# Designs tried in a protein design chat: miniprotein binders against Uncharacterized protein YPL067C. Part 11

Target 1, 184 residues: Uncharacterized protein YPL067C, of Saccharomyces cerevisiae (q02754)
Amino acid sequence: GWKWEQIKEIIESGELARLKRSRQMTDKYHEHKKRTAGLDMNQYVLQKLGWSLDEPQLENAAAKAFSSSTLYAVRANDFPYNFEPGVVHLVLWSKVALPVHSPDKAVREAARARMNAFLQAQPLLRPLLSSGHVAWFVNYPELQSVARIFHAHVLLFFPRERYSAEQVKTTVDDILSHGFEPLA
Below, E stands for the ipSAE of ESMFold2; O stands for the ipSAE of OpenDDE; V2 stands for 0.75 times the mean of E and O plus 0.25 times the DockQ between their complexes.

## First folded at step 4 (miniprotein)

Design q2 (at its last look DockQ between E and O 0.03; V2 from the best seeds 0.00; counts 0 for: pae E 4.0 > 1.5, placed apart)
Fold by ESMFold2, look of step 4:
Structure q2 (fold): chain B 184 residues (1-184), chain A 89 residues (1-89)
Amino acid sequence: as target 1 above (184 residues)
Amino acid sequence: SPEDIRNLKEKVDQLLERIWELKEKAFKGDPEALKKEIEKLEKEVDQLEEEIKRLARKGVDPETVEELKWEILFLAIQVLYLTEEIREK
């Protein structure tokens, strides 16, 4: 699978289609979709999150995204991409859409700044942030299977030389049980 | 032994399939029954973690033990996800 530095290079270059599931995980994803036959993936995710989705308003998105714990949810990716061991693949779902791919540079930069500020404010991510071991990306719309609900892929790298599996489990458990802290 | 390692990996695969089945039930089914199944999964993961410790004490190659721990880590994270999907918090 992709090594951490390669993942960062792919994200920086914007060639996001290269970040994908292994063949085995792709097969499991497709089997899952057959088991849930007939359900639109947007509705499936809304039900799983307990959300009702009206069209998100984008006004002040850079100031409002993540401002309350009711506006977002962090989850493990059920069908993670093909990354080296030690990369934990999370999904950050948000009721407020951040236009991180806007053709308007000012809009795009403000959206990305909000995402970066949110992640940088997380106490549970501090050790990883200081080492450059947190990355995120939002797939382009044509790559998304759940296009009506904003979500970012958040990747945490725990080098095997520095972390035991038990330490990773404890950190991820804390993140999933407490969630990320809101950003004012 | 190679057979012990194979049996552990087969159990991991079985639990992953069980997790995917429960994710479908969480969409359609009884949340309280799902909580009981999740608790059972948590116990199964704990048992696998203890089995890995047993294999290490029996002299299984340390690199192999570490790889098995990371395979179980993925499984444990998926169980944590199920817990948070159905819990109020």
Scores: ipSAE 0.267, ipTM 0.612, lowest interface PAE 4.0, mean pLDDT 81
Fold by ESMFold2-Fast, scan of step 6:
Order: sequence, then C-alpha cells, then structure tokens
Structure q2 (fold): chain B 184 residues (1-184), chain A 89 residues (1-89)
Amino acid sequence: as target 1 above (184 residues)
Amino acid sequence: SPEDIRNLKEKVDQLLERIWELKEKAFKGDPEALKKEIEKLEKEVDQLEEEIKRLARKGVDPETVEELKWEILFLAIQVLYLTEEIREK
C-alpha cells in the first residue's frame, strides 16, 4: 500500500481522494464497506463515543477546539486504508469543528496551526514527531462517511527497522487508554 | 513450510473477520458478552504468535517471519481497539 513518504506528499498536496480511492481498490475495503451497510454511521459513531450532539453550542467554537479533554476522543479508524505495514490509523473525534478547509479546499493556516500545536504537545507522540512519523488530515465533506461530527485522521508510522511489534502495541495502547492532553 | 504459512495467513483472515463481526455487535450488543469474545480473540492471537515462533524454529526465512509478526501485530492492535470500545462502557 502507500509508503509513508507518499502518504505525506498526498496529504500536503491535498489529493485526499487518492487515499480514499486507494482504500476502495482493496478486497478488505469492499468487505468492510459491506459489513457497515445499513448502519446509521452518525449514530454508530455517537454510540461508540458515548456522545450526544444536542449539547449546548459553544461560543467561538473553533477557538475552543481541544481545550478540554471532554471535547474530543481518539479512537481506532474503523475503515482501513491501504497503507504500508507499520502505519497506525487513528481518528480524532471532536465536538467542536475546526475549519481546516475553505470551500475551495484551500487550507486555513490558523486551523492547521491549532491542530499542529495540539499534536506537537502530546508526550506520547514525541518520539514519532521528532522523526517526522506523525501526519494528519481532514477529509473534504464529499469524502466523509460521518458528516455531522468533526474528525481528523491521525497517522502514526512505526518503521519496522526502528520499532518492535511490542513497542508499537504498547504505544498504541497508551494512546487509546490515556488519550491526548488538552491544548493549553 | 508453504502450507504452514498459507494456513497461518488463513487464520489471520478468519480472526480479522471475527473482529469486524464484534465491532458491529459492539454497537448493538451486551458489553459483558463482548468481553468474553474479546478474551477469546486475545488467546487466539497469542496462539498465532506462538505459531510464528514455531515456524522460525523450523527454519522459515527471517523476512517471511518478520512479515507475519507485523500481520499479527495488526490483529493485536485491532483487539486493543475493541477492548477500548468496551472499557469506557
């Protein structure tokens, strides 16, 4: 599947549909898509997170993104992408939408800076950040299976020559069990 | 050796299918029943890890062994994902 450097190039160029098309070309994707057919995906995700979107709307919502651990959650990606071995695909769910893309798909720098600051502040990601092995993207609306809940794809790359399987499992377990620190 | 590797990969595919069935059941199902199924998955992943060690001792080439280890790691991570789903509930 896609190599780490190719993944980063695709994200930076904004050709996000290429990542989704790559997934659609795999046997695993066809099986997984069939398995979720008939599910209300927005309801499925809310149930998975234990959330309700009828919570009060936040004032200046974008500026409050990631400011409290109650406003976000990090979970597994339920729809595997065709990435090389060693890429761990997480989804960061947020009650507060971060406006990463303008309608013409240009990246808004303030939104990107906030997401980067949030990820860069995570102690559990520090070794991967130092080696350029953390990437993220937000799909354009037409590429989203879950349109009502803001979410970013967070990719962690553990090169086989640098990490044991046990180290990867421990790091992923730590992230899922402890979560991410709020953005100060 | 080729037959052993094929059988191992088949078991990996079967476990992946069971994980996806459990993800669907996690949305609809009983958390206590899910815990028992996850424990069973954990044991079967452990068994596959031991089978890989056995293949290595039988002289399967190191590159193939390493590829299989990473396939099993992917399954172990998927099991962690399921465990996290029910931990909060």
Scores: ipSAE 0.269, ipTM 0.632, lowest interface PAE 3.6, mean pLDDT 79
Fold by OpenDDE base, look of step 4:
Formats: structure tokens, C-alpha cells, sequence
Structure q2 (fold): chain B 184 residues (1-184), chain A 89 residues (1-89)
């Protein structure tokens, strides 16, 4: 599996495709959708729930994202990428999409800053933050899965020399049970 | 009722387990057969969504409803991921 140091390097370089080689590219998926009258379950559910996929104004996204506990959710990735042991893969869902890959530098930086601030503010992540053992990324549109709801991959690294499996489980369970605290 | 909420959560967990099972089968099994199973999952997810709406109408607290909505969305996305994986095989 991918080593933590490698993961960080890949995230920093933006070469996210290296992390997810086994999945079909978005373009291929869209092509398939055009040819196949398949049910878009994501859209269907969103419609029924009355949720809008309309992106808020970019200026407001960085301010609004994570501002309320109702605007995001943390879940474990049931289908983790091929990472080294000790890497925990979480998915942070957000009703407010953050343009972290915007071609506009100012917009992109603001979005990234918001994400970082949100994670840094989490008490449950403090031990990992100090050690540089928290990373996150958002797949590019071409690498995104079928899901059209904004989500970030949040990776936590628990080195085996420092953390037992039990400690990891306890921490992760706490995160999943309590969630993350909103950022005003 | 609290029982209804519990039952709903349990159902979500059951469906997640089924998704895991199907994922394992996806490596070995017939894509067409898997497609049929996925369709069943989709129908069940739809039913859960309707149940959430019912609960909301019955006066379940908004926070709980919101939590359940996230659970259903997560489940739905997992189904979609599974679908994508099957297509890749």
C-alpha cells in the first residue's frame, strides 16, 4: 500500500490519479451514462430529500462550509484506497461545495484555507495534527465517482509504533460517533 | 417512534453489509447477476427514504431527520460506488 509520506507527496503534487488507479475515469462514466438509461440514484435521492446541488456563490462557500453541523457529515470510507496499515480513510461530506480546485487562485486558496481551518479546529484530531498525520484531498472532477455531492477524503495516520489497533479503533469510533465540530 | 428510528438505522447497516458482500462477489461473479442485486438495493434505499419522510411528518426532531438523511445519502453513494466497480469489471 501507499506509505503516508508518499500519500502526502501525491496530495501536494496534485497527482491524485495515482491514489485511485482502479476506478473508472469520470469521462468514461459519463460516456456510459449517455449510452445507458441508468438510474442516477444520487440525483434521485437528492431530489426526494429536497436538497439542491446548486453551488452557493463562491465567495460564500468558504464562509458557509462547515458553519453548522447540519452542513456536513463524517463517515468512514468502506472502500478505502490501498494505504499502508495505520492509515484511516474518512469521507467528509458537505452540502456546501468548496472550490478547492478552482482555476481562480484566490477562490482556490480561500476554499483550501477553510478546509484546513476546519480540520485544525477539531479537538479529536489534535494529536494527529501536531504530528503531521492529517491529510485531505478532493478528487478532480475527472476522478470523481458517481457521487455529485461534494466530499473530501480525510486521511488520518496512526503509526503502528505509536498506536495500537485498539487505540485507533477507539479514536475512530469517537470521531464517527461525535462527528466534527462546526466552524463559525 | 424511537423504535422506528432504530429500525431504520438497522436497515441501513444491513444494506451496507450487503454492499460489502456484493463487492466481494464483484471480483468473482457475473456482472448481470450483480446488477439485479444492485437494483434491489436501490429499491430498498428508496423505501428508506420514504420512511424518513414519514418520520419527518410525524414530528421527529429535525436534527434526527437530518442525521438519517445523511445516512441514506451515504448508503446511496455506496450503492453507486458498487455500481461503478461492477462496470469496471
Amino acid sequence: as target 1 above (184 residues)
Amino acid sequence: SPEDIRNLKEKVDQLLERIWELKEKAFKGDPEALKKEIEKLEKEVDQLEEEIKRLARKGVDPETVEELKWEILFLAIQVLYLTEEIREK
Scores: ipSAE 0.030, ipTM 0.422, lowest interface PAE 3.9, mean pLDDT 77
ESMFold2 (binder alone), look of step 4: mean pLDDT 79; pTM 0.741

Design q3 (at its last look DockQ between E and O 0.02; V2 from the best seeds 0.00; counts 0 for: pae E 8.3 > 1.5, pTM E .716 < .8, placed apart)
Fold by ESMFold2, look of step 4:
Structure q3 (fold): chain B 184 residues (1-184), chain A 89 residues (1-89)
Amino acid sequence: as target 1 above (184 residues)
Amino acid sequence: SPEDIRNLKEKVDQLFERILELYEKAYKGDPEALKKEIEKLEKEVDQLEEEIKRLARKGVDPETVEELKWEILFLAIKVLYLTEEIREK
């Protein structure tokens, strides 16, 4: 699978279609899609998150995203991409869409800055942030199966020579149980 | 022990398939039955973690043991996510 430095290069270049599941995981993902055939994927995800499509349509997404714990959720990816061991693949769901791919440079940069500020403020991520072991990306709309609900892929790298599997599990359990802290 | 490693790999694959089935059932909704199934999965993952620790202490095939530790970790994370899905609904 992709090594951590390759993952970062792919994210920086924007060639996001290169980040994909292994053959085995793709097979499992396709079986899941068959089991959920006939379901609206957006509605499926909303039900799993316990969310409704109330449309507040917040102005100033760069100031409002992640401002309350009710506006986002962090979850494990059920079908992670083909990354080297030690890369944990999470998904950050948000009720406020951040226009990180806006054609307007100022809008795009403000959205990305909000995402970076949110992740950098997280106590649970601090050890990884200092080592450059946190990365994120938002797939282009044509690559998304759940296009109506904003979500970012958040990748955490735990080098196998520094972390035991149990240390990784403890950290990830904390993240999934307590969630991320809001950013005012 | 090559047979022990083969048995663990088979159990890991079986548990992964059961996890996928439980995601489908969670969508269709029988929360009491799913809770019991998830509790069984938690115990089975714990048993795999203990067995892999036993094999690691023996020093048998350290490359494969390391890979299995990561696969078992991912099973545990997926079971945790199932628990969160049911608790919030």
Scores: ipSAE 0.013, ipTM 0.463, lowest interface PAE 8.3, mean pLDDT 79
Fold by OpenDDE base, look of step 4:
Structure q3 (fold): chain B 184 residues (1-184), chain A 89 residues (1-89)
Amino acid sequence: as target 1 above (184 residues)
Amino acid sequence: SPEDIRNLKEKVDQLFERILELYEKAYKGDPEALKKEIEKLEKEVDQLEEEIKRLARKGVDPETVEELKWEILFLAIKVLYLTEEIREK
């Protein structure tokens, strides 16, 4: 699988297509798709999140994204990418879409700044943040499996030499149970 | 035959990689140069669809056939989205 340093380099380069699922993960995804063949994937995700597409988009995405706990959700990725052991793959769903790939530099930078600020403000991520073991990316629309709902991939790296499997599980369970704190 | 299935899986994987590469190129801004390549991909996906149908008729395990059908369908959808993306630019 992809090493943490490689992952960070790829994210920085923008060559996100390289961060593809393993064959095995792809197969699992297709199995899931088969089981839910009668349901649109976007609708499936919305149902799981308890969201509706009819909800109005908030103006000023860079200011409003993550401002309330009702505007986002953190979940484990059911179909993680092929990463080295210790990399935890989370999906951060947001009702407010952040234009992190906008061709407008100012818009893009503001969106990215908001994402970074949100993650940096999370108490549960503090130990990992200090070690540079938090990364995130948003797939290009073409590469998204659920394109109609904004989501970011948040990657946490727990080096095996520092963290036991139990410690990782405990931390991840805590994150998934409590979610992230909103950013005013 | 098992070999046919293996070959088909390999082709699927290869096409997937090519599609991913084209997505990267398309996003970065030269859609016209990609048109010919996309057309080629479409044809290849169609060939895969025919091949899996052939294998099904030959009595390949239904579960395997179904799995491959979904994989091929996934490719087809990605190619379709790529095509639409290029048209919009």
Scores: ipSAE 0.017, ipTM 0.255, lowest interface PAE 6.7, mean pLDDT 79
Fold by ESMFold2-Fast, scan of step 6:
Structure q3 (fold): chain B 184 residues (1-184), chain A 89 residues (1-89)
Amino acid sequence: as target 1 above (184 residues)
Amino acid sequence: SPEDIRNLKEKVDQLFERILELYEKAYKGDPEALKKEIEKLEKEVDQLEEEIKRLARKGVDPETVEELKWEILFLAIKVLYLTEEIREK
């Protein structure tokens, strides 16, 4: 599957469609979709998160994103892409949309800076951040299965020569159980 | 043996499918019955972890062992996530 350096290069180049699931993983995803056929996937995700999105999004909302733990949730991706074995694929759901693909450069850069600041502030991610083993991306709308809820893919790379499966499990369990800390 | 490795991979795939089925039932099923199924899944994942340790002791090549450890790790993570989902109901 995709090596970590290749993954970072693809994200940087914006060729996000290349980060496709393997054929086997894609087949399992289609089978899951067949079993959930007839469900509103946006509503399904909201129920999983215990959320409602009745409040309007703020203009220049990037400054408010991640300011309270009630505004986001981190979950494991049920259908991770075909990445090398050390890559853990998480999804960060946010009630506040970050315009990370805005055609306005200032808006786009502010949104991306907010996401980077949020991830860089996480104590559990610190060892991975220092070694360049944290990456994130937001799919373009045409690539999204759940278009109404902002979500970023957060990738954590644990090189097998430096981390045991048990150490990775402990870190991921901590992230999923306690969540990320709000950005003050 | 190659047969033991094939058997373990098949168990991993079967367990993954059961986890997906329980995710689909998470919002409509009896929470107590679902919790019992999750407890069974947790025990089966633990058993798979012990099976891979046994394969390592039998001299199965380190690369194959590591691949299986990572597959089992992802199952454990999915079971933990499903457990948390049911608990929050």
Scores: ipSAE 0.012, ipTM 0.394, lowest interface PAE 8.3, mean pLDDT 76
ESMFold2 (binder alone), look of step 4: mean pLDDT 79; pTM 0.737

Design q4 (at its last look DockQ between E and O 0.05; V2 from the best seeds 0.00; counts 0 for: pae E 5.4 > 1.5, pTM E .746 < .8, placed apart)
Fold by ESMFold2-Fast, scan of step 6:
Structure q4 (fold): chain B 184 residues (1-184), chain A 89 residues (1-89)
Amino acid sequence: as target 1 above (184 residues)
Amino acid sequence: SPEDIRNLLEKVDQLAERIYELMEKAWKGDPEALKKEIEKLEKEVDQLEEEIKRLARKGVDPETVEELKWEILFLAISVLYLTEEIREK
């Protein structure tokens, strides 16, 4: 599957449609979407995260993104993309939308800076950040399965030469059980 | 042995299918009813980890053992995901 350096190049180039699910998982993903046809996926995701459809929307407050642990949630991705072994795929859900694809360059850069600041502030990510093994992207609207809830794909790369499977499991367990720290 | 390794990888594929099916049920069904099935998956992942240790004790190369650990890593992560999903409901 895609090597880590290739993944970063694809993200940087903006050719996000090139990122692929594994052949096996792509087939399962299509079957899953077929089986869930007719479900309100946005409603389901909000309920799954413990967020109600009637909760206040903060979509216009990009500078406030991640300022409180109640405004976001991090979860493991259900259907991994076609990445090399050692890439852990997380999804960061946010009540505050970040306009990371805005046609306005200043708006786009500010939104991306907020996301980068949030990830860079995480103690659990520090060793990976130091080695360039954290990346993120937000799919364009036409590529999103859940279009009404802002979510970013967060990729963590654990080279097998430097990490055991047990060390990766411990780190991922810590991230999923304790979450990320708010950005004040 | 090569046959033991093949059998282990087949078990991994079977568990991946069951995890997918449980994710589907968690979206449509009663989370309380799924708790027992998730606990069974945790036990089966633990059994795979013990099988890998057994292969190591039988003299399978350390590199192959580590590859098998990586094969089941995402099964373990998926079980954590399902556990969290049930907890949130």
Scores: ipSAE 0.149, ipTM 0.577, lowest interface PAE 5.2, mean pLDDT 76
Fold by ESMFold2, look of step 4:
Structure q4 (fold): chain B 184 residues (1-184), chain A 89 residues (1-89)
Amino acid sequence: as target 1 above (184 residues)
Amino acid sequence: SPEDIRNLLEKVDQLAERIYELMEKAWKGDPEALKKEIEKLEKEVDQLEEEIKRLARKGVDPETVEELKWEILFLAISVLYLTEEIREK
């Protein structure tokens, strides 16, 4: 599986398709099931989250995203990439879309700053943040199977010299049970 | 022994296959049938954790025991996901 430093290099380069090979096979299986079942993955995810896209769109995404616990959800990734064992793969779903790939530099930087501020404010991530062991990325739309719902992949690296397996399980349980704290 | 460790890792591979099969079926499956299979997976992961403790009692070195715990961490996290996926909300 990819080592943490390789993962960071791929994210920083923007060559996200290099991570996709295992995910692409999984997406193909889900696409086949959607065609035979008549449902798409956007509707499936909305139903599992209890969300509706009929809600009013929020202005000022960089100021509003993550401002209430009802605007986002943290989940485990259905089909994590093949990473080394200390890497935990989460998905952060958001009702407010952050335009982190906007061609407008100011819009892109503000969106990325909001994401970074949100993650940096999380007490459960503090030790990992200080060590550079939190990374995130948003797939380009052509790589997404759930393109209508904003989601970021959040990767947490728990180095073996600092964490036992039990400490990792406890932290992940807490994150999945309580979620992240909102950012005002 | 080395054979016991190899057998444990083979069980890890088998459970990983079953977990991925259930992940692929979760959105279409019978919720009650999925609950039963997920509960069985939880118990089997727990049994692997108890097997690791048994190996420690037999004198397998602590470094090897910790390595085995890391090998099954992926399984434990994946079962947490499946449990949450079927949780009534």
Scores: ipSAE 0.160, ipTM 0.588, lowest interface PAE 5.4, mean pLDDT 77
Fold by OpenDDE base, look of step 4:
Structure q4 (fold): chain B 184 residues (1-184), chain A 89 residues (1-89)
Amino acid sequence: as target 1 above (184 residues)
Amino acid sequence: SPEDIRNLLEKVDQLAERIYELMEKAWKGDPEALKKEIEKLEKEVDQLEEEIKRLARKGVDPETVEELKWEILFLAISVLYLTEEIREK
């Protein structure tokens, strides 16, 4: 699997497709998605949930994202990428989309800053943050899953020399049970 | 009631497990058997959505309601993913 250092390098380079290649299901899905233009999955989901995503303007996204616990959710990735042992793959869903890939530099930087600030503010991530063992990325549209609802992949690295499997499980369970704290 | 919420969460978990199992099967093939199962799952998800709406009307804590909505969202997304997997077959 992908080593933590490799993962970080790939994220920094923006070559996210390299991560995808390790996941057969993702590749097949994306291939299918390219062939099927017809089903607006987002609209279907929103309709079922009765959600009207009046997403705030992009300019306000950086201010509103993660500002309330109702605006995001953290889940374990049911189909994790092929990472080295100790890497935990979480998915952070957000009702407010952050334009982290915007061609506008200012917009992009503000969005990224908000994401970073949000993660850095999490008490449950403090031990990992200090060691550089937290990373995140958002797939490009061509690499995104079925749902067009904004979601970020948050990766946590628990080196085996420092953490037992039990400790990892306990920490992850704690994160999933309590979620992340909002950032006002 | 707290019991109602617990029951809903349990149902969500059960459905999630079923969906994931079906996803594995979908990858291997057998679209006809999967279509029926997916339809059943869709109905069950719809029922959960109705229950959440009912809870909201009863004055359940908004944060709890939102949490449940997220759970349903995840199920819905998974079902949609499964549906697309079958379409390729």
Scores: ipSAE 0.191, ipTM 0.582, lowest interface PAE 2.0, mean pLDDT 78
ESMFold2 (binder alone), look of step 4: mean pLDDT 78; pTM 0.716

## First folded at step 6 (miniprotein)

Design n01
Fold by ESMFold2-Fast, scan of step 6:
Structure n01 (fold): chain B 184 residues (1-184), chain A 82 residues (1-82)
Amino acid sequence: as target 1 above (184 residues)
Amino acid sequence: SQEEVEKLFEKILRLLDRAYKLAEKGDTEAIEELKEEVEELRKEIEELARKGVDPETIKELEELAELLKEMIRLLEEKAKSQ
């Protein structure tokens, strides 16, 4: 699968289409898509997150994104991409759309600053942040199956040389059970 | 080339996204356009194989193209039943 340094280079260069599932995971994704054909995927995701279908979507609120724990949710990616062992693939769902990309696909500085501040404020991510083992990206609209709900891919790298499987599981379980702390 | 491989992966992913979004609409014209693009895609994959792209990458492209083909088949069946 993609090595951690390669993943960071791909994200920085904007070649996001290179980040893809393995053949095995593609087969599972294929079966899922056949089963869910004809479903409103936005509605499906809202139900899966336990969110109200009538809840408002807040737009263009870079300063308000991630300001309350009721406005976002972190979940494991059910169909993770083909990354090397030790990469944990999470999805951060947000009711507040953070405008990450300009029309020319450049990452907007205000959005980058907000996301980086949010992730840097997480106590559970502190050791990984110190070693450069946290990365994130938002797919371009044409690559998104769920375009109406903002979501960012958050990648955590636990090198096998430094972390046992038990330590990884404990940290990931803590993140998923407690969620991320709101920002300011 | 690596650039050609990356462009083809991007094309397949865009076509898959389009197919998934069409599942609710039953747009017959759009389904026919997708069928034409899948046939073109098969030729592009064959050309990359001829140019010496590694067999594992070719298999991954073929699997994605097959997924797209199957999704289009499901869309056609759904459109007929509506």
Scores: ipSAE 0.000, ipTM 0.132, lowest interface PAE 17.1, mean pLDDT 75

Design n02
Fold by ESMFold2-Fast, scan of step 6:
Structure n02 (fold): chain B 184 residues (1-184), chain A 82 residues (1-82)
Amino acid sequence: as target 1 above (184 residues)
Amino acid sequence: SQEEVWKLAEKILRLLDRAIKLAEKGDTEAIEELKEEVEELRKEIEELARKGVDPETIKRLEELAEFLKELIRYLEEKAKSQ
């Protein structure tokens, strides 16, 4: 599958459509969902997260995102991409949308800086951050199956030569059970 | 084996497709049959674990099966609200 350095290159270049899954599993699943009128994936995800979305607050999104643990949730990706062994694929859901693809450069950079600051502040990610083994991306709107709820793909790389299966499981379980720390 | 893992993952995806199609028909009997098939997934996943498939792969299969269960619950709730 895609090697870690290739994954980072693809994310940096913005060619997110290249991160396609093997065996067309994702394509088949999305095709079936899109074809079924009345199936609201946004509503399904909100129910799964136990969320209600308030009216969008666009002012100070870069300052408000991730400021309270009630504003976000991290979950495992149910349909992982074809990545090399050791890549863990998480989805970070946020009630506050970050305009990371804004055509306004200042807005885009502030949104991306907020996401980077949030991930860099996580104690559980510290060893991986130090070795360049944390990456994230947000699909362009036209590539999203759940377009109404902001979500970022967070990738964690645990090289087999540096991490046992038990260490990986412990770290991932901690993230999923306790969540990330708010960015004060 | 990888082939057994692939076949089980494909079965889960076929069950997801069936669940989505059943939502349009409102067929409660078919939803009950689907629930029975989903319960069989638990046994198949346990069998793969007993055969020594790695814990991370087992966890992924369990996550897919749980997603399918949650989707079925969502579809049942939606059908009842109509």
Scores: ipSAE 0.000, ipTM 0.099, lowest interface PAE 14.8, mean pLDDT 72

Design n03
Fold by ESMFold2-Fast, scan of step 6:
Structure n03 (fold): chain B 184 residues (1-184), chain A 82 residues (1-82)
Amino acid sequence: as target 1 above (184 residues)
Amino acid sequence: SQEEVEKLLEKIWRLADRALKLAEKGDTEAIEELKEEVEELRKEIEELARKGVDPETIKLLEELAEILKLAIRFLEEKAKSQ
């Protein structure tokens, strides 16, 4: 799979379709596609997260994204892309959409700054952040199967020479069980 | 609809932004793939026309797609010369 430096270059250049095409095609993934064929994937995800579209959307408050733990959820990506060993692929779901691809530079930069501030504030990510081993991206609308719910792909890289499998599992389990801390 | 037109305008902008970044990196293979995505804009514009988007808006989208094609050709040559 894609090496960490290549992944970061692809994200920076915006060639996100290349990452998605690398997704591992397994029997589990094929079966999932068959079982979900014809389903409303937006409703499917909302049900899995225990969310409702009727809950407050904070329509004019993109700057308040991640301000409460009830506004987001972090989950493992069940069908990760074909990345090198040591890359952990998480999905950050948010009730508040961040316009990270806005053609308006000020809007785009503010949205990206909010996401970066949120990830940089996480104590569990601090060692990875310092070594450049945290990256994120949001697929363009045309690449999304779940277009009505904002979600970012969060990638964590644990180089095998620096992290044991047990250390990786402990950190990932902590993230998934406790979640990320809200950003005031 | 206006929402569909705005989404296509945003896509046109993103294609331009990606072309600029790829040219900076000298990634000529990715620029070739990007040119194929730009060619597909023709089909998306035709679909909007079929859905009843007004002729003036369609003309604008067609002109923007042509400008984008010209810009990408210029950036591709710049990348190859590096």
Scores: ipSAE 0.041, ipTM 0.571, lowest interface PAE 6.6, mean pLDDT 84

Design n04
Fold by ESMFold2-Fast, scan of step 6:
Structure n04 (fold): chain B 184 residues (1-184), chain A 82 residues (1-82)
Amino acid sequence: as target 1 above (184 residues)
Amino acid sequence: SQEEVEKLKEKIERLRDRAEKLAEKGDTEAIEELAEEVLELLKEIFELARKGVDPETIKRLAELAWKLLEAILELEEKAKSQ
């Protein structure tokens, strides 16, 4: 799989289409989607987010993102991408969409700052944040499989030489059981 | 509008035909450019959603475009590995 430094470079460059599932995992994902065919309308995200391009409305909603634990949920990605060992792939679901790909630079940067502030405030992520081992991305709307609800891919890297399997399991289980803390 | 929906369906078919021809020639640069055109097509489909075209029609168009993109990306990987 992709090495951590390569993953960060791809995210920074915006070439998100390069972050792919392995062939085997992609086949499992497509079989799952085939079973739910006819019910899933995930490809028209802009309309289904219930948001116009009215910037004041989007900024108001985005500013409230993550302000209460009832507005988001963190889960393990059931179909993780082809990353090196030690990369944990989580999905952060949010009832409040963040316009992180807005064509308006000010709106885009404010939304990205909100996500960064939220992740940086997490006590459980502090050691990983200090070592540059937390990354996130939101697939472009046209590349999303589930576009109805805003979701970000949150990647945590636990280098094997620094973290035991038990430490990784404890941290991930704590995140998944208690969730992330709301942004004050 | 229904006319815009039909034009997008035609565009998807034309892009699929081009993908097949480019795969036969092994032109990796042209295949990569074609992938970019499919991503632009997906944006046009979402604009139809904003104009109020029904969700089921949007879903069908997006599924066709996504399947085409997957096929093109697989062709790119195959070409680069050879």
Scores: ipSAE 0.000, ipTM 0.092, lowest interface PAE 21.0, mean pLDDT 69

